# Miniprotein binders against q96jn8r1131to1294: the designs that were tried, part 16

Target 1, 164 residues: q96jn8r1131to1294
Amino acid sequence: TLEFLENHGKNILLSNGNRTATRVASYNQGIVVINQPLVPQLLVQVRIDFLNRQWTSSLVLGVITCAPERLNFPASACALKRAAWLLRGRGVFHNGLKICEKFGPNLDTCPEGTILGLRLDSSGGLHLHVNGVDQGVAVPDVPQPCHALVDLYGQCEQVTIVNP

## First folded at step 3 (miniprotein)

Design nS5
Fold by ESMFold2-Fast, scan of step 3:
Order: C-alpha cells, then sequence, then structure tokens
Structure nS5 (fold): chain B 164 residues (1-164), chain A 112 residues (1-112)
C-alpha cells in the first residue's frame, strides 16, 4: 500500500493512514515523499483536495534521487537542485534550470479533484498522468533509485493518494 | 545575502532605477518573461526594463510572500500597471531568482 513518509516538510500533517497530506501554515515547507521507490510501471497518483486561491503558484511533482527517510527538507523542492527533477507550472526543472519549456498542462491551474500521477516507463522515462491521461515523457533516463515527491506549494494545501 | 540582493532589486524596479538594476545583474544573466521568451545578457535585460518602464510608467511590484533557500529566491508578487486603454491591471505570479556572488544570474516569471 502506498503512503506518505513520516519524514516531511515542517508544515505538513499526515492523516487518513498517512495517505492524506495537509499543509497547515503559510505557502511552503510542504514537501512529502511516497514511502517506496518509484520503480518502473508503478503509478503513483495524488488527488488535489483543497486549493487556497490566496496564493498564486501551486503543487509541484517530481522525483528525488537522495534517500528521503532522514532528509532535512528545504522550504521548496526547487532548492533540492541536483537531487530533483521537478514539474512546476508549465515546465520541467533540474538543478535550477528549466530543461523543458512547456510540458503538459499548467500545474498552477489544475482545479480541485484533479488526479496527478507519476510513472517510470521500462526505459526509465518519467511520465506525468493527468486525470488518467498520459502526458508523455517529461524526463528521460531518471537515475535510480528514485522517489516520488509532491510539494504542496502555494495554492495546494491538501492531497490524497489515490490507487489506480 | 540572496534576500538582500532581491529586496534591492524590487526597490530599484519600483523606482525605475536602471543604474541600480544594472549593479544587481550578472553579465550573463538569463531572463525569461511571462510568455516564455528568453532574454540573455545584462544589456539586453536592461533594455527590456527601459522599454517596460517607458510603456508602463506606473508599474509596481508588491511582494506578497518571499521564500529564500540557499541561492534561490522565490517572490510571490502582485504587479499593477495602467494599460493602453487607461485601465488599471493586476497580474499575480511568482518570480524565481538565482543569486551568485551578489549578482542575479537567473530571473523567471511565472504568471497565474
Amino acid sequence: as target 1 above (164 residues)
Amino acid sequence: TAREVIEKWVEAFNKGDIEKLKELLSDDIVFEDPSGKRIEGKEEVLKYYEELFKKYPDIKIEIKEILVDGNEVIVFFEMTFTDENGEKKTIEGYTIFLVKDGKITWIEIIEK
């Protein structure tokens, strides 16, 4: 069964058997990580439960290649630099650089109820799924082991893991 | 610190102070505007600011929230200006800055 790790950003509270993550303060310190490595063909999905339109940007999704169980999480996933490949807004980011200009839908505009998924294909390509629709390869040749990461940033104050 | 550099940048931007903006940018700065257009180099970015301030003399950035993490600064902002129809416009978004050796090396603006 998939769960969020007990090690998470400082503003996160876990509930519903560690399957729901709620950011209880501010707009940051909201990183959560799935409790098992993202292995090829595993589809990890989260549903956006609550958006606070006080903030402008929203949820970031991606993978990290560092061990998450004892990691001291930064305020934003963007600060993970070389350890992270991130989908944010309209772009794909790694090590402070935008490596893909426009990929998939704008994550800052996804409404409540949207289901976002991450999956590695058999060639190591990272895929984004939006409401069941595969958006294609966002990042080729992801280093392994890697772990699925959700940053409840800005508008996104609650997500819940959804099984396929 | 990175925070101090960006606070000075916002102040200079709101004053239309090209000389101060010039001091804060690296020679090899990359700026990505809200449409995704990339502008490279200090002089080109300064030219962009000069044209922007000429077109929108009342343009202002209000910082709603600021996040600092190492060399990265993320500013949640509200930008106000008067458009060509004489109507006041408001744009919300966030700007990502990278700072190295006291100079801004990267600016990316993402609108709502």
Scores: ipSAE 0.000, ipTM 0.179, lowest interface PAE 11.8, mean pLDDT 84

Design nS6
Fold by ESMFold2-Fast, scan of step 3:
Structure nS6 (fold): chain B 164 residues (1-164), chain A 112 residues (1-112)
Amino acid sequence: as target 1 above (164 residues)
Amino acid sequence: TAREVIEKWVEAFNKGDIEKLKELLSDDIVFEDPSGKRIEGKEEVLKYYEELFKKYPDIKIEIKEIYVDGNEVIVWFEMTFTDENGEKKTIEGYTIFLVKDGKITTIEIIEK
């Protein structure tokens, strides 16, 4: 079954059988990673449970191609300098560089209850799903194996893994 | 722009210019240092800077890399200073800034 890894950002507390991640302090140090590689056609989904509008930016999600069990997570996923493809706001980022300015909805404005999904297609394209709707290919040719990452950044203080 | 605000902050920090730092911080700034100490409010953060500059008069920050996305700025930096034993020290790491309406609202400093 899908769970968040015990290796996570310093401000994260896992509960609900490691299926719920809560950021208990500040606005950062909130990176969590799914316990299984993202294999083609597997849809990994998280629900936004709680938003704190004190902060401007919100949840970031994407994939990393390095082994997550031993990673020393940076304060923010955007500080990852290698092996990371991230969706933040409306942008797509690779290793801290914006590679697409406008993709899908603005993640900084998704309300509580939104379900966000990541899926690889058979050609290695990374798809974002929002409330069950496929937004298309955000990143082509993602190297494998890769691992789904969620950064409970800014507004987003809690997410829960949900099944389709 | 957010980048310009942070570049001005680094310049003011390296000069020990408290008045310029004051101009760049929001009234309700939240600052968290490498030890995990959380300081809230512009006046309290300025007191922290005054004590820091008093303790380490030669403290300097060099920006190695800077990443900007909207109102967030992530800086990979090198900080140098002379410690209590008279030895030069270097700390490398990153600092995350949030900028709103031309003022820094959040600073998070993470040691490498």
Scores: ipSAE 0.011, ipTM 0.222, lowest interface PAE 9.2, mean pLDDT 84

Design nS7
Fold by ESMFold2-Fast, scan of step 3:
Structure nS7 (fold): chain B 164 residues (1-164), chain A 112 residues (1-112)
Amino acid sequence: as target 1 above (164 residues)
Amino acid sequence: TAEWVILYWVFAFNDGDIEELKLLLSDDIVFEDPSGKRIEGKEEVLKYYEELFKKYPDIKIEIKEIEVDGNKVTVKFEMTFTDENGEKKTIEGETIFEVKDGKITHIKIIEK
């Protein structure tokens, strides 16, 4: 089954059979990665369990193309540079550059209970799903192998993997 | 490492995250703007950021172009904010950063 990898950001605590990730301190050091590669047609979904509104920004999700099992995770996903394609707020980012300005809903305003999904199509396009609705292709032609990543940044202090 | 320091700085700035900015600045940092204003020292630069974020809570930076030359990073950016008259503003700018030992030691804003 899908689980969060035991290698994660230092502020993360895994529970519920490694299916729930909680950030237990501060606002950063909250990167988690799914335990298997994101292969075409696999839909990986997480539910936002808890938001702490003392912070302004919220979770980031996306993919990384480096091997996550031995990675020394940085404070935030944006520091992964060329290895990461990230959805943050309303933007799609690679290497700190905005590659799409308005994609999907604003992730900084998604409420508790929102289910966010990542899926590769047969052509390698990365899709975002929100509460079961496909938002379209955020990133075309993602290099493979790649791994689904969630950065419990800012407001988002807990997520849980949910089955389709 | 200079490039990732600046990328992280942009994200901390956009989040109004003073605690994270504090980790990225050298104790002896120098900030210069096009008007000739010069701010010296980490504590003073952080106070400047606190007042800036208070005045423009919706301020955001988008990197349009980034060039690395050793310890110097030149960033071309677009900045958006709402001014004191309630009007939405977008300006383009250029900033030269210098980085040493994983911390920003100099920020120089160039007006175009």
Scores: ipSAE 0.000, ipTM 0.138, lowest interface PAE 16.0, mean pLDDT 83

Design nS8
Fold by ESMFold2-Fast, scan of step 3:
Structure nS8 (fold): chain B 164 residues (1-164), chain A 112 residues (1-112)
Amino acid sequence: as target 1 above (164 residues)
Amino acid sequence: TAREVIEKWVEAFNKGDIYKLEELLSDDIVFEDPSGKRIEGKWEVLLYYYFLFLDYPDIKIEIKEIEVDGNKVTVKFEMTFTDENGEKKTIEGETIFEVKDGKITHIKIIEK
């Protein structure tokens, strides 16, 4: 069963059997990680439940290749200096550096109800899915094991894991 | 002096120098944006700047006027950047800084 790990950013409250994450304060400290490694062909999906529109930036999605159970999370996922591949706005980032200028839709403009998915293909390519539609390979050759992460940054104050 | 701290802040901002910005901010700094939202704490404010520089890598501030009243420094500025649609933008604004013990303790942005 997919759940968010109990190790998470300090502003997060987990509910609904650890399948819903709510950021209860500020705009940051909202990193959550899925409890199982992202193995090839596993589709991990989250639904955007609530947006606070006064912030300009929104959620970040991606993978990390370090063990998440005891990780001291920084205030934002993009501050991670270990092996991390992140999708923010239209960009793809590796360890804080933008490696792709424009990929997929702008994550800062996805409305409430949007379902975002992460999946590894058999060659280690990381795919983004938006409302069931594969956007293509955002990152090739992701090292294993890796773990799916969501940063409830800025506008995005609540997400829920949804099954296919 | 308060003026020198703010001049160093503008220089660091224009270079996207997050390490230099860290040296200039107090641990308990308060940042207020034009909508009235508040960011509290040095690390949180630095993260705001870090993401600002990622989103707008060519962002620059030009000081048009600087006024000092004790520990308060008011800067009238012109800010240039390329927006998310690839368009060049120029905006004018005003920022009120408070400085204490050589560190910036308050930043309040008023956009015109």
Scores: ipSAE 0.000, ipTM 0.123, lowest interface PAE 17.6, mean pLDDT 82

Design pA1
Fold by ESMFold2-Fast, scan of step 3:
Structure pA1 (fold): chain B 164 residues (1-164), chain A 98 residues (1-98)
Amino acid sequence: as target 1 above (164 residues)
Amino acid sequence: GPEEDLERAFELMLKGWELLRQGDFEGALRAFEEAVRIAEKAGNKEYLALALFLVGYVLKELGREDEAREYFERAREIAEEIGDEELVKEAELLLKEL
């Protein structure tokens, strides 16, 4: 079954059978990765459980193409640069470059209870799902293998993996 | 021909990223290789380390692992010289994946 990997950012505590990730300090060091690669038809979903409005930016999600089991995670997913394709705010980012200006809803404004999903289509396109609604292709032809990543940054202090 | 400059190297790296996003790995490779050549001739170690890493990344995706290893090792060495700790870690991580 889907779980968060035991290798994670330093401020993360896993619970609920490694299906809930809580950031226990500060605003960063909150990267978690799903325990198996994204494959076509696999929809990985997380629910936003707790937001701390002390911060203005919120969670980032996306994929990484490097091996996550022994990765020494940086303070934020944006520092992963070349290995990551990330959805942050309304942008899609790779290697510090904004490769798409407006995609889907603004992730910094999604409320508690929002369910966010990542899925690869048969052509390798990465899709974002919001509350069950497919937002379309954020990144075409993602290099594989790749792994779903969530960065509990800023406002977002807790997420839980949920079934489709 | 016109003098080579760093603006062209940066433009090629941006173009290579767009080609990567579209799944054109061989087009991206050509763009990044040209960026390496320009940065190397210009003696700009920041751009050179980045461009070498990008070549290695594309070569790895193409399954050309021996060549990818050479590029990641060169990128790591130059990144160490210039104190780019993040690029050192990224190159070491991808080297371990090969």
Scores: ipSAE 0.000, ipTM 0.074, lowest interface PAE 21.0, mean pLDDT 80

Design pA10
Fold by ESMFold2-Fast, scan of step 3:
Formats: sequence, C-alpha cells, structure tokens
Structure pA10 (fold): chain B 164 residues (1-164), chain A 98 residues (1-98)
Amino acid sequence: as target 1 above (164 residues)
Amino acid sequence: GPEEDLRRAMELMFKGRELLRQGDFEGALRAFEEAVRIAEKAGNKEYLAVALFLVGIVLKRLGREDEAREYFERAREIAEEIGDEELVKIAELLLKEL
C-alpha cells in the first residue's frame, strides 16, 4: 500500500499508518515523498485535508529522480536545484526554473477536499489529475525511476493519501 | 531532551493555530507564547522566528498593535539572521499594515 516515507521535512508528523502528513509548524519544511517509485499507470493521489489561510501560497507536488530515503530536504521543494519537476501555483518548474506558465488549475486556490493525483503515462509523460479529471501532460519524458513528492507549503497543513 | 522540546514547540504552534481559527485568541496566545519559550531554550532560531510571528498575529487580532509590532520586528530580525526571505517579507508587510 502507498505510504509517505519516514524521511521527510522536519516540520512533518506522519499518522494514520503513514498515510496522513501534517505540517505542525511554520509554512515550510513540509516535504513528503511516496514510499514507492511512480511507475507508469500508477495513480498516486492525495487529498487536501486542512488549509491555513494565514499563508498566501499553498502546496507543491511533482516528482524527483534522486533517491529520497536519506535526502536532506531543503526548506521548500522549489529550492531543489537538481532532479525535480514541480507544479506550483499554475506553473511547471524543472530544478527551480519555470518551464510552463499556465498548466491546470491554480494550486494556491484549491479548496479543502480537493484530490490531486500524479501519474506517468506509457510514454513517460507526467499527468496531473484534479478530482479525478486528467489535466493532461505537465512534463514529457520524465526520467525513471522517479518518486512522487508533495510539499505541504504555506496554506496546506495536512494531506492524506487516498485510493482510487 | 532538546529534540523532544522542539517537537513540543511544533505541537503547540499547531494547537495555537487551530485555536486561532476557532476564535480562541487567548488560548492561541498562551500556546504560541509557550512555543516561544521552548524555541528560545532550544536555541532553534527558525522555530523562534515562526513562534514570534504567530504571537504577533494574535496580538494584532486582539487590537494590541504596539505589542504586535515588537513581535513582528523581532521575528523579522531573526528571519534575516537565518536567511528566511519569505518570512522577512511577510513580517515587513504586516508591520506596514499596523
């Protein structure tokens, strides 16, 4: 079954069999990674459980191609300068560089209860799913193996892994 | 030990934010003030900056603007020391709005 790795940002507490991640302090240090590689056709989904409107930006999600088990996570996922493809707000980022201006919905405005999914297609394209709806290919030709990453940044203080 | 103290500070900050959104400003203030005390004792400047910022937020909601200003200024100073540019910007914005 899918779980968050025990290696995570320092402000994270895992619960619910490592399927729920809560950021218990600040607005950052909230990176979590799924325990299994994102293989083609696997849909990894998280539900936004709790938003704190004190902050302006919200969660980031995407993939990394480095081994996550002992990685020293930076304060935010967008500080990763290598091996990272991330969705933040409406943008797509590769290693901190914006490579697409407007893709999918604005992640900074998704309400509590939103289910966000990541999936690789058979051609290595990374897809975002929002409440079950495929938004299309955000990133073509993602190197493998890769791992799904969620950054509980800003407003997003809790997410839970959900099955289809 | 120190690691357990920091975990307690994190839990207090989470609890305080829950109390704040429920409108329990007095409860939130107590929780955040305790988090400040623990973070100072532990020497963790990142937790200290955040806890100070949260105390300021509650004080502003209570109309205690002079005290809120002192906490935001302290949080900004610590955030600058640790290179937390986003928290510096947020603190400066809130100081300007007081």
Scores: ipSAE 0.000, ipTM 0.180, lowest interface PAE 14.8, mean pLDDT 83

Design pA11
Fold by ESMFold2-Fast, scan of step 3:
Structure pA11 (fold): chain B 164 residues (1-164), chain A 98 residues (1-98)
Amino acid sequence: as target 1 above (164 residues)
Amino acid sequence: GPEEDLERAEELMWKGEELLDQGDFEGALRAFEEAVRIAEKAGNKEYLADALYLVGFVLKELGREDEAREYFERAREIAEEIGDEELVKEAEFLLKLL
């Protein structure tokens, strides 16, 4: 079963069998990682449960290609400048370098109830799914193994893993 | 009072992070530097360590690696003093990237 790892940002509290992540303080220190590698055709989905609209920016998601079980997480995913492919706002970033200006919807404006999914295709392309709709290839040729990461940043204070 | 100063410092750190997301690195740097000043004056080492780390992060993004190293080292030292193990690890991680 898909769960969030016990190794997470210091402001995270896991519940619901480690399938719900809540950021209980501040705006950062909210990184969580899925417990299993993102293998081709596996669709990992999270639902946005609660937004604190006092903040401007919101959830970041993507993949990391390093082992997450003992990783020392920075305050925010944007500080991951190695082994990281991230979707933030409308941008796609690799190791802190913006590789696409506009991809999919603006993640800073997705409302509560939005279901966001990550999937690798057979060629190693990383896809974003929004409410069941495939947005296309955000990142080609992601190295494997890789792990799905969610940063409960800013507005996004709670997410839950949901089945397809 | 001290509590109001710390609320201001926290607000500046939040504002700086939002400015970073918008690509306003110079605005973020100013906000985090002011947070450092307030936390230092208030004698709050927890906020000071956080603010120093954030200054270092912006300096790294600006390519000012020598200055970033100084701030990450200061943040790590204060974090060690107060037992903030996660911030020690965060600072060490970013020092490796310089």
Scores: ipSAE 0.000, ipTM 0.175, lowest interface PAE 12.1, mean pLDDT 83

Design pA12
Fold by ESMFold2-Fast, scan of step 3:
Structure pA12 (fold): chain B 164 residues (1-164), chain A 98 residues (1-98)
Amino acid sequence: as target 1 above (164 residues)
Amino acid sequence: GPEEDLERAEELMWKGLELLDQGDFEGALRAFEEAVRIAEKAGNKEYLAAALYLVGMVLKELGREDEAREYFERAREIAEEIGDEELVKEAEFLLKLL
């Protein structure tokens, strides 16, 4: 079964059998990673449970290619640079640069209850799913192995893994 | 000395990434180009490949695609020589996007 790894950002508390992640302080230090590699056709989904609108930006999700079990997580996922392909707002980012503009919905405005999914297709393309709807290929040819990552940044203070 | 120079190159690469996050592409380019010069003088292929890759990334964002291609190709070649499989894959990925 899919769970969040017990190695996570320092402001995270895991509950519900490591399937719910809550950021208990500040606006950052909220990175969590799924406990197994994202392999082709595996759909990993999280639901946005709680948004604190005192903050401006919201969650980031994507993939990392470094081994997450012993990683010292930075304050935000954007600092992972070369190891990460990230969806933030409407952009797709790799190594600190925006490599795709205006992809999918604006993640800073997704409401509570939104279900966000990540999936690799058979060609290695990374897809975003929003409430079950495939948004298309955000990143072609993702290096493997890779792991699904969620950064509970800013507004997003809680997410829960949702199985298909 | 050479050890201090390589520390400087590493600092410049991190500073350049910070400048990229701020949208200062020209500042990032200058920082990464200086890191290339230092790594090349020191004969350190690991730092050289990384710095060349970072220059390529900024050039791509500036729309200087022919120059970006040259930097990514050289970074890939050196990464292959030193067995940096991750950097090889990253350079190849960005070359496909050009």
Scores: ipSAE 0.000, ipTM 0.119, lowest interface PAE 12.8, mean pLDDT 82

Design pA13
Fold by ESMFold2-Fast, scan of step 3:
Structure pA13 (fold): chain B 164 residues (1-164), chain A 98 residues (1-98)
Amino acid sequence: as target 1 above (164 residues)
Amino acid sequence: GPEEDLYRALDLMMKGDELLRQGDFEGALRAFEEAVRIAEKAGNKWYLALALALVGDVLKELGREDEAREYFERAREIAEEIGDEDLVKYAEELLKEL
């Protein structure tokens, strides 16, 4: 079964068999990573469980290409730079650069109950799924191996892994 | 060169985060301050704004809220200067946290 890795940001508490991640403090230090590499045919999905509206930005979703088991997670996923391809708001980011201006829905406005998915196609293209709907290729040709990452940033204080 | 300097700044920011996880706030502060210096010399305003925000985070944890606010404000100003809306929001969230 899919689980969040035991190595995570310092403000995270894992529960529900490591399927639920809760950020228990502040707005940052909330990076979690799925315990298995993201390979073609694997759809990793998380549900937004709780949003705290004192913050204006929300979760970041993406992949990292470095080994996560011993990684020193930074305060936010944006600091991972070359190791990460990230979806934040409506943008796609890599190495501190916005590589796509408008992709998919605005992640800062997705409500509680939204199911967000990440999947690699056979060509290594990274897809975002929103409530079961494929948004298309966010990042072509992601280096492999890679792992799905969720940064419980800002508004998003809890997510749970859900089955496809 | 500038690219090598930015790699070093990134490494220092990740090292600072690890020091924060260990409760070594003084070590984290030194690491992030060095990252600020490197980003300034490299002329990369995006890395500079990020490093300034990280210095502010440590200062806040140390109870030095007035200094933290100054760093967060500097980060926001630089983010505005370079037109990075996401980085502006990041700095504003940090200011709200104070």
Scores: ipSAE 0.000, ipTM 0.145, lowest interface PAE 16.4, mean pLDDT 84
Fold by OpenDDE base, second read of step 4:
Order: C-alpha cells, then sequence, then structure tokens
Structure pA13 (fold): chain B 164 residues (1-164), chain A 98 residues (1-98)
C-alpha cells in the first residue's frame, strides 16, 4: 500500500492511514515522501484536496534518489539539492538547476481536485500525468530506486494518495 | 568547470547533512563553508544563497545566532537578486526562527 513516510516536514499532519498529508501551519515545511519506490509502469498519484489562497505558489512534485527515511527536510523543496528532480510551476529542476523552462501545466495554478501522477517508463523516463493524461517525459533518465516527493507549499495545504 | 564545481558543492552539502545527522555540527559547518566557496567560484548565486543559508543554520544550532543572522540575510539578498521567490521565503523563515 502506498503511504507517506513518517519522516516528513514538521508542519505536516498525516491521516487516513498516512495517505493524506495536511500542512497545518505556515506556508512551508510541508515535504512528504511516498514509501514505495517508483517502479516501471506503476502510476503513483496524488490529489490536491485543499488550497489556501492567502499564499502564493503551490505544490512541488518530483522524485528523490537518496534514502528518504534519513532525510533532513528543508523548509521547501527548492532547497533540496540532493539527488532531486522537481517539477515546480512549469519548470523541471535537477538538484536546483533548471533543465526545462516549460513543461506541462503550471502546477501553481492547478485547482483543487487535480490528480497529479508520476510514472517511470521502461527507459527510465519520468512521466507526469494530469487527471490521467500523460503530459510526456519530464526527466529522460531517472536513477532507480527513486521515491515520489510532494512539497505541500504555499497554497497547497492537503493532498491524498489516490489509486489510478 | 563551473558545472563540475556545482556537483562538488552539492556533494558537500549532502555530506554536511550526513554530518548533522551524526551530530557533528563542526564538521557540517566546514562542509557547508566549503560549499560556499565552491559556489562562489562557480559563479552560481542560487547555490551560493543555499549554501550560505545552510551555514547559518548550523551556526544557529551552535548558539551563534548573530552570525547566523548575517548568513541568512545574505542568502535572502542573493535570492532576491536572482528573483527566486521560494528561496527568499526559505531565508525569511530561517530569519523568523531566530
Amino acid sequence: as target 1 above (164 residues)
Amino acid sequence: GPEEDLYRALDLMMKGDELLRQGDFEGALRAFEEAVRIAEKAGNKWYLALALALVGDVLKELGREDEAREYFERAREIAEEIGDEDLVKYAEELLKEL
């Protein structure tokens, strides 16, 4: 069963069998990691449950290739310069370096109810899915094992892992 | 080259994190300070700002809050210069926690 790890940002409260993450304070310290590593053809999805419009920006979605159980999470995913590939806004980042300017939809403007998915293809390409629609390859070759990461940042205050 | 330097800086930041997990604050400080140096050499302001913030965080844990403040402020300034809103907010939160 897919769940968020107990090692998470300090403003996160897990519920629903650790399938729901809620940021209960401020606008940051909201990083969570999914327990099972991504494997080829497995679609991992999260739904945006609640947005708080008093903040700017929104969730960051990506993968990490280091051991998630021992991570010391920074206040935001943008400070994760450790084996991380992140989708923020419309950009794709690798260890803090922007490798793509415009990819898929703007994550900062996804409404509540949006289901975001990550999937590795047989070649190690990381795909973004939006409401079940494959947006293409965000990262062409991701080291394995890797774990899906969600940063409940800014407007995004709650997400839930959902089945395809 | 600059790209290689950035990977070196990243490695040092990762090493620093590991040292922190081991309770070696002084070792972590040295690692992050070296990351600052490399980021400066590479001319990458984003990495520089992050490394400075990491130095400040260790200094804070060591009870050197005045020094930590200076590093956080510098990190914020650089983040503002390059227009990275998220990094600015990160630095501001660090300042708020002092």
Scores: ipSAE 0.013, ipTM 0.199, lowest interface PAE 8.9, mean pLDDT 89

Design pA14
Fold by ESMFold2-Fast, scan of step 3:
Structure pA14 (fold): chain B 164 residues (1-164), chain A 98 residues (1-98)
Amino acid sequence: as target 1 above (164 residues)
Amino acid sequence: GPEEDLYRALDLMMKGDELLRQGDFEGALRAFEEAVRIAEKAGNKEYLALALFLVGLVLKELGREDEAREYFERAREIAEEIGDEDLVKYAEELLKEL
């Protein structure tokens, strides 16, 4: 079964059998990682449960290629340089650089109840799914092994892992 | 003119926010401190309160808790003057975390 790792950002509280992540303080220190590597055929999905509209930016979703079990997480996923490919707002980011403009919907405006998914295809392409709809390949040829990451930044204070 | 000053303060807050997200706390601090100076000189209390709050956020990340407290308190006071109840609550929540 899919769960969030017990190693996470310091403002995170896990509940519901480690399937729900709540950011209990501030706007940052909210990185969580799925307990299993993202392998082809695995669709990892999270539902946005609670948005605090005092903040303007929201969650970041992506993959990290370093081992997450003992990683000292930075305050924001955007500080993870070479080991991370991130979907933020409308963009795709790697090594602090925007490598794709206008991919998928604006993640800063997704409402409560939105289900966001990550999946690798057989060629190693990373796909974003939004409410069951495949948005296409955000990142080709993701290095393996990789792990699905959610950064509960800003508005997004709670997410829950949901089955496909 | 005042319109150009406002644009510059907003641009600095946007740049500072991006630096903050990248983990460049020193760069973010410089950008937000400059936004404070511009907003203060322009007499724009809305931007001043926001910029002070943003300086407080960076100082908290740097572990400079006494300085962060001062900035959050200043932001709260100005937010109260202008009737920004949301910013008052944000500043109070961050003050409790120090």
Scores: ipSAE 0.341, ipTM 0.683, lowest interface PAE 2.8, mean pLDDT 89
Fold by OpenDDE base, second read of step 4:
Formats: sequence, C-alpha cells, structure tokens
Structure pA14 (fold): chain B 164 residues (1-164), chain A 98 residues (1-98)
Amino acid sequence: as target 1 above (164 residues)
Amino acid sequence: GPEEDLYRALDLMMKGDELLRQGDFEGALRAFEEAVRIAEKAGNKEYLALALFLVGLVLKELGREDEAREYFERAREIAEEIGDEDLVKYAEELLKEL
C-alpha cells in the first residue's frame, strides 16, 4: 500500500492511514515522501485536496534517490541540493538547478481536485500525469530506486494518495 | 484585501527608500518592518523576502549586525524557496560582509 513515510516536514500531519498529508502551519516545512519506490509502469498519484489562497506558489512534485527514511528535510524542496528532481511551477529542477523552463501545466495554478501522477517508463524516463493525461517525460533518465516526493508548499495544504 | 495590502507594502518599501535617502534610518526601519508585517499577512513571499532584506540593510547600517544577519538569512531562505536568484545572491553577499 502506498503511504507517506513518518519521516516528513515539521508542519505535516498525516492521516487516513498515512495516505493524507496536511500542512497545519505556515507555508512551508511540508515535505512528504511516498514509502514505496517508483518502479517502471507504476503510476503514483496524489490529489490536491485543499488550497489556501492566502499564500503564493503551490506544491512541488518530484523524486529523490537518497534514502528517505534518514533524510533531514529542509523547509522546502527547493533547498534539496542532491539526488532530487523536482517539478515546480512549469520548471524542472535537478539539485536546485533549473534544467527545463517550461514543462507541462503550471503546478502553481492547479486547482483543488487535480490529480498529479508520476510514472517511470521502461527507459527510466519520469512522466508527469495530470488528471490521467500523460504530459510527457519530465526527466529522461532517473536513477533507481527513487521515491516520489511532494512538498506541500504555499497554497497547497492537503494532498491524498489516490489509486489510478 | 490581499491586493490592497500588497500595494501598501510596496508603498512602505518605497517610503523607506526615501527615508534612507534623507538619512532617516530609524524611520526607514519602521517602514520596512511594517512592510514585512503586511507581506506576511498577505501571504506574499516575494514581498516578504524583499522587505526582510531591506530591514537587514538598515540594521547593518545602524551597526546592529546580529539582527541584520537574522533578517538576511531569512530573506535568503525565502528567496531560495521562490527562486529569486538575485535576492539570494544579494543576501549572501551582505552576509559575507558581517
């Protein structure tokens, strides 16, 4: 069963069998990692449950290739400087460096109810799915094993792991 | 509302700049601190980071270096979060001078 790990950001409260993450304070300290590593053809999805329009920006979605159980999470995923591939806004980032300016929809403007998915293809390409639609390869060759990461940042205050 | 608050924050930062030009560091500090408060209330990290940075600048000029460090570090952190590379650079440069 897909769940968020107990090792998470300081402002996160897990519920619903650790399938729901809620940021209960501020706008940051909201990183969560999914327990099972991504394997080829497995679609991992989260739904944006609640947006607080008080804040700017929104969730960051991506993968890490280090051991998540022992990771000391920074205040935001943007501060991850190793073993991290992240989708923020319309950009793709690797270890804090932007490697793609425009990819897929703007994550900062996804409404509540949006289902975001990550999937590795047989070649190690990381795909983004939005409401079931494959947006293409965000990262062409991701090391394995890797774990899906969600940063409940800014507006995004709650997400839930959902089945395809 | 948030939009009005942002305009107010911007106005305060502009006012603070003017006060600095006039040599009124304490007045500038108050203006920038108020801008911080408003930006926080409005949930705007861009203006918050900038306002914090400006507070740090004034504090540094006043010789309050420990306090300035705190504001620069916080500004840098938020700037990193929102991808403002220029502000990160500026904050880091100022931190090196302390």
Scores: ipSAE 0.021, ipTM 0.376, lowest interface PAE 4.2, mean pLDDT 91

Design pA15
Fold by ESMFold2-Fast, scan of step 3:
Structure pA15 (fold): chain B 164 residues (1-164), chain A 98 residues (1-98)
Amino acid sequence: as target 1 above (164 residues)
Amino acid sequence: GPEEDLERALELMYKGEELLEQGDFEGALRAFEEAVRIAEKAGNKEYLANALFLVGNVLKELGREDEAREYFERAREIAEEIGDEELVKEAEYLLKEL
């Protein structure tokens, strides 16, 4: 079953059988990774449970291609280098650099209750799903193996894995 | 070391964008300028071009158009050198908007 890995950012507490991640301090150090590789057609979904509106930016999600069990997580996901493809706000980022200015809805404005999903298609394209709606290919040809990552940044202080 | 320094530069770029969202343009400018200095010291042209572009964006929002132009031109030049055609296009677009 899908769970968050025990290896995570310093400000994270896991609960609900490692299916709920809560950021308990600050605005950063909130990276969590799903316990199974993101294989084609697997849909990984998280629900936004709690937003702290003191912050303006919100959660980041995407994939990493490095081994997550041993990773020393940086303060934010965008500090991950070559190994990360990330969705933040409306941007798509690789190696910490913005590679697409506008993709999908603005993640910084998604309300509590929003369900965000990541899926690889059969050609290795990374898709974002928002409340069940496929937003299209954010990143083509993602290297394998890769792992779904959520960064509970800024406003987003809690997410829970939900099954399709 | 250089790897840790570059990681800090990326973190500063992320922090600067968060500060922009909060309306703290001066804080964002300081963060992005620090990222520029780190990327320059490390000799990483990819991060340098992006950090310069981010400085230009803040300066443009502050109405400091002459300084913004300088940073966009520097970002475009380095982006051309490293073959980042998308950043070249975006810098050229913003230079026309100044």
Scores: ipSAE 0.012, ipTM 0.241, lowest interface PAE 8.7, mean pLDDT 85

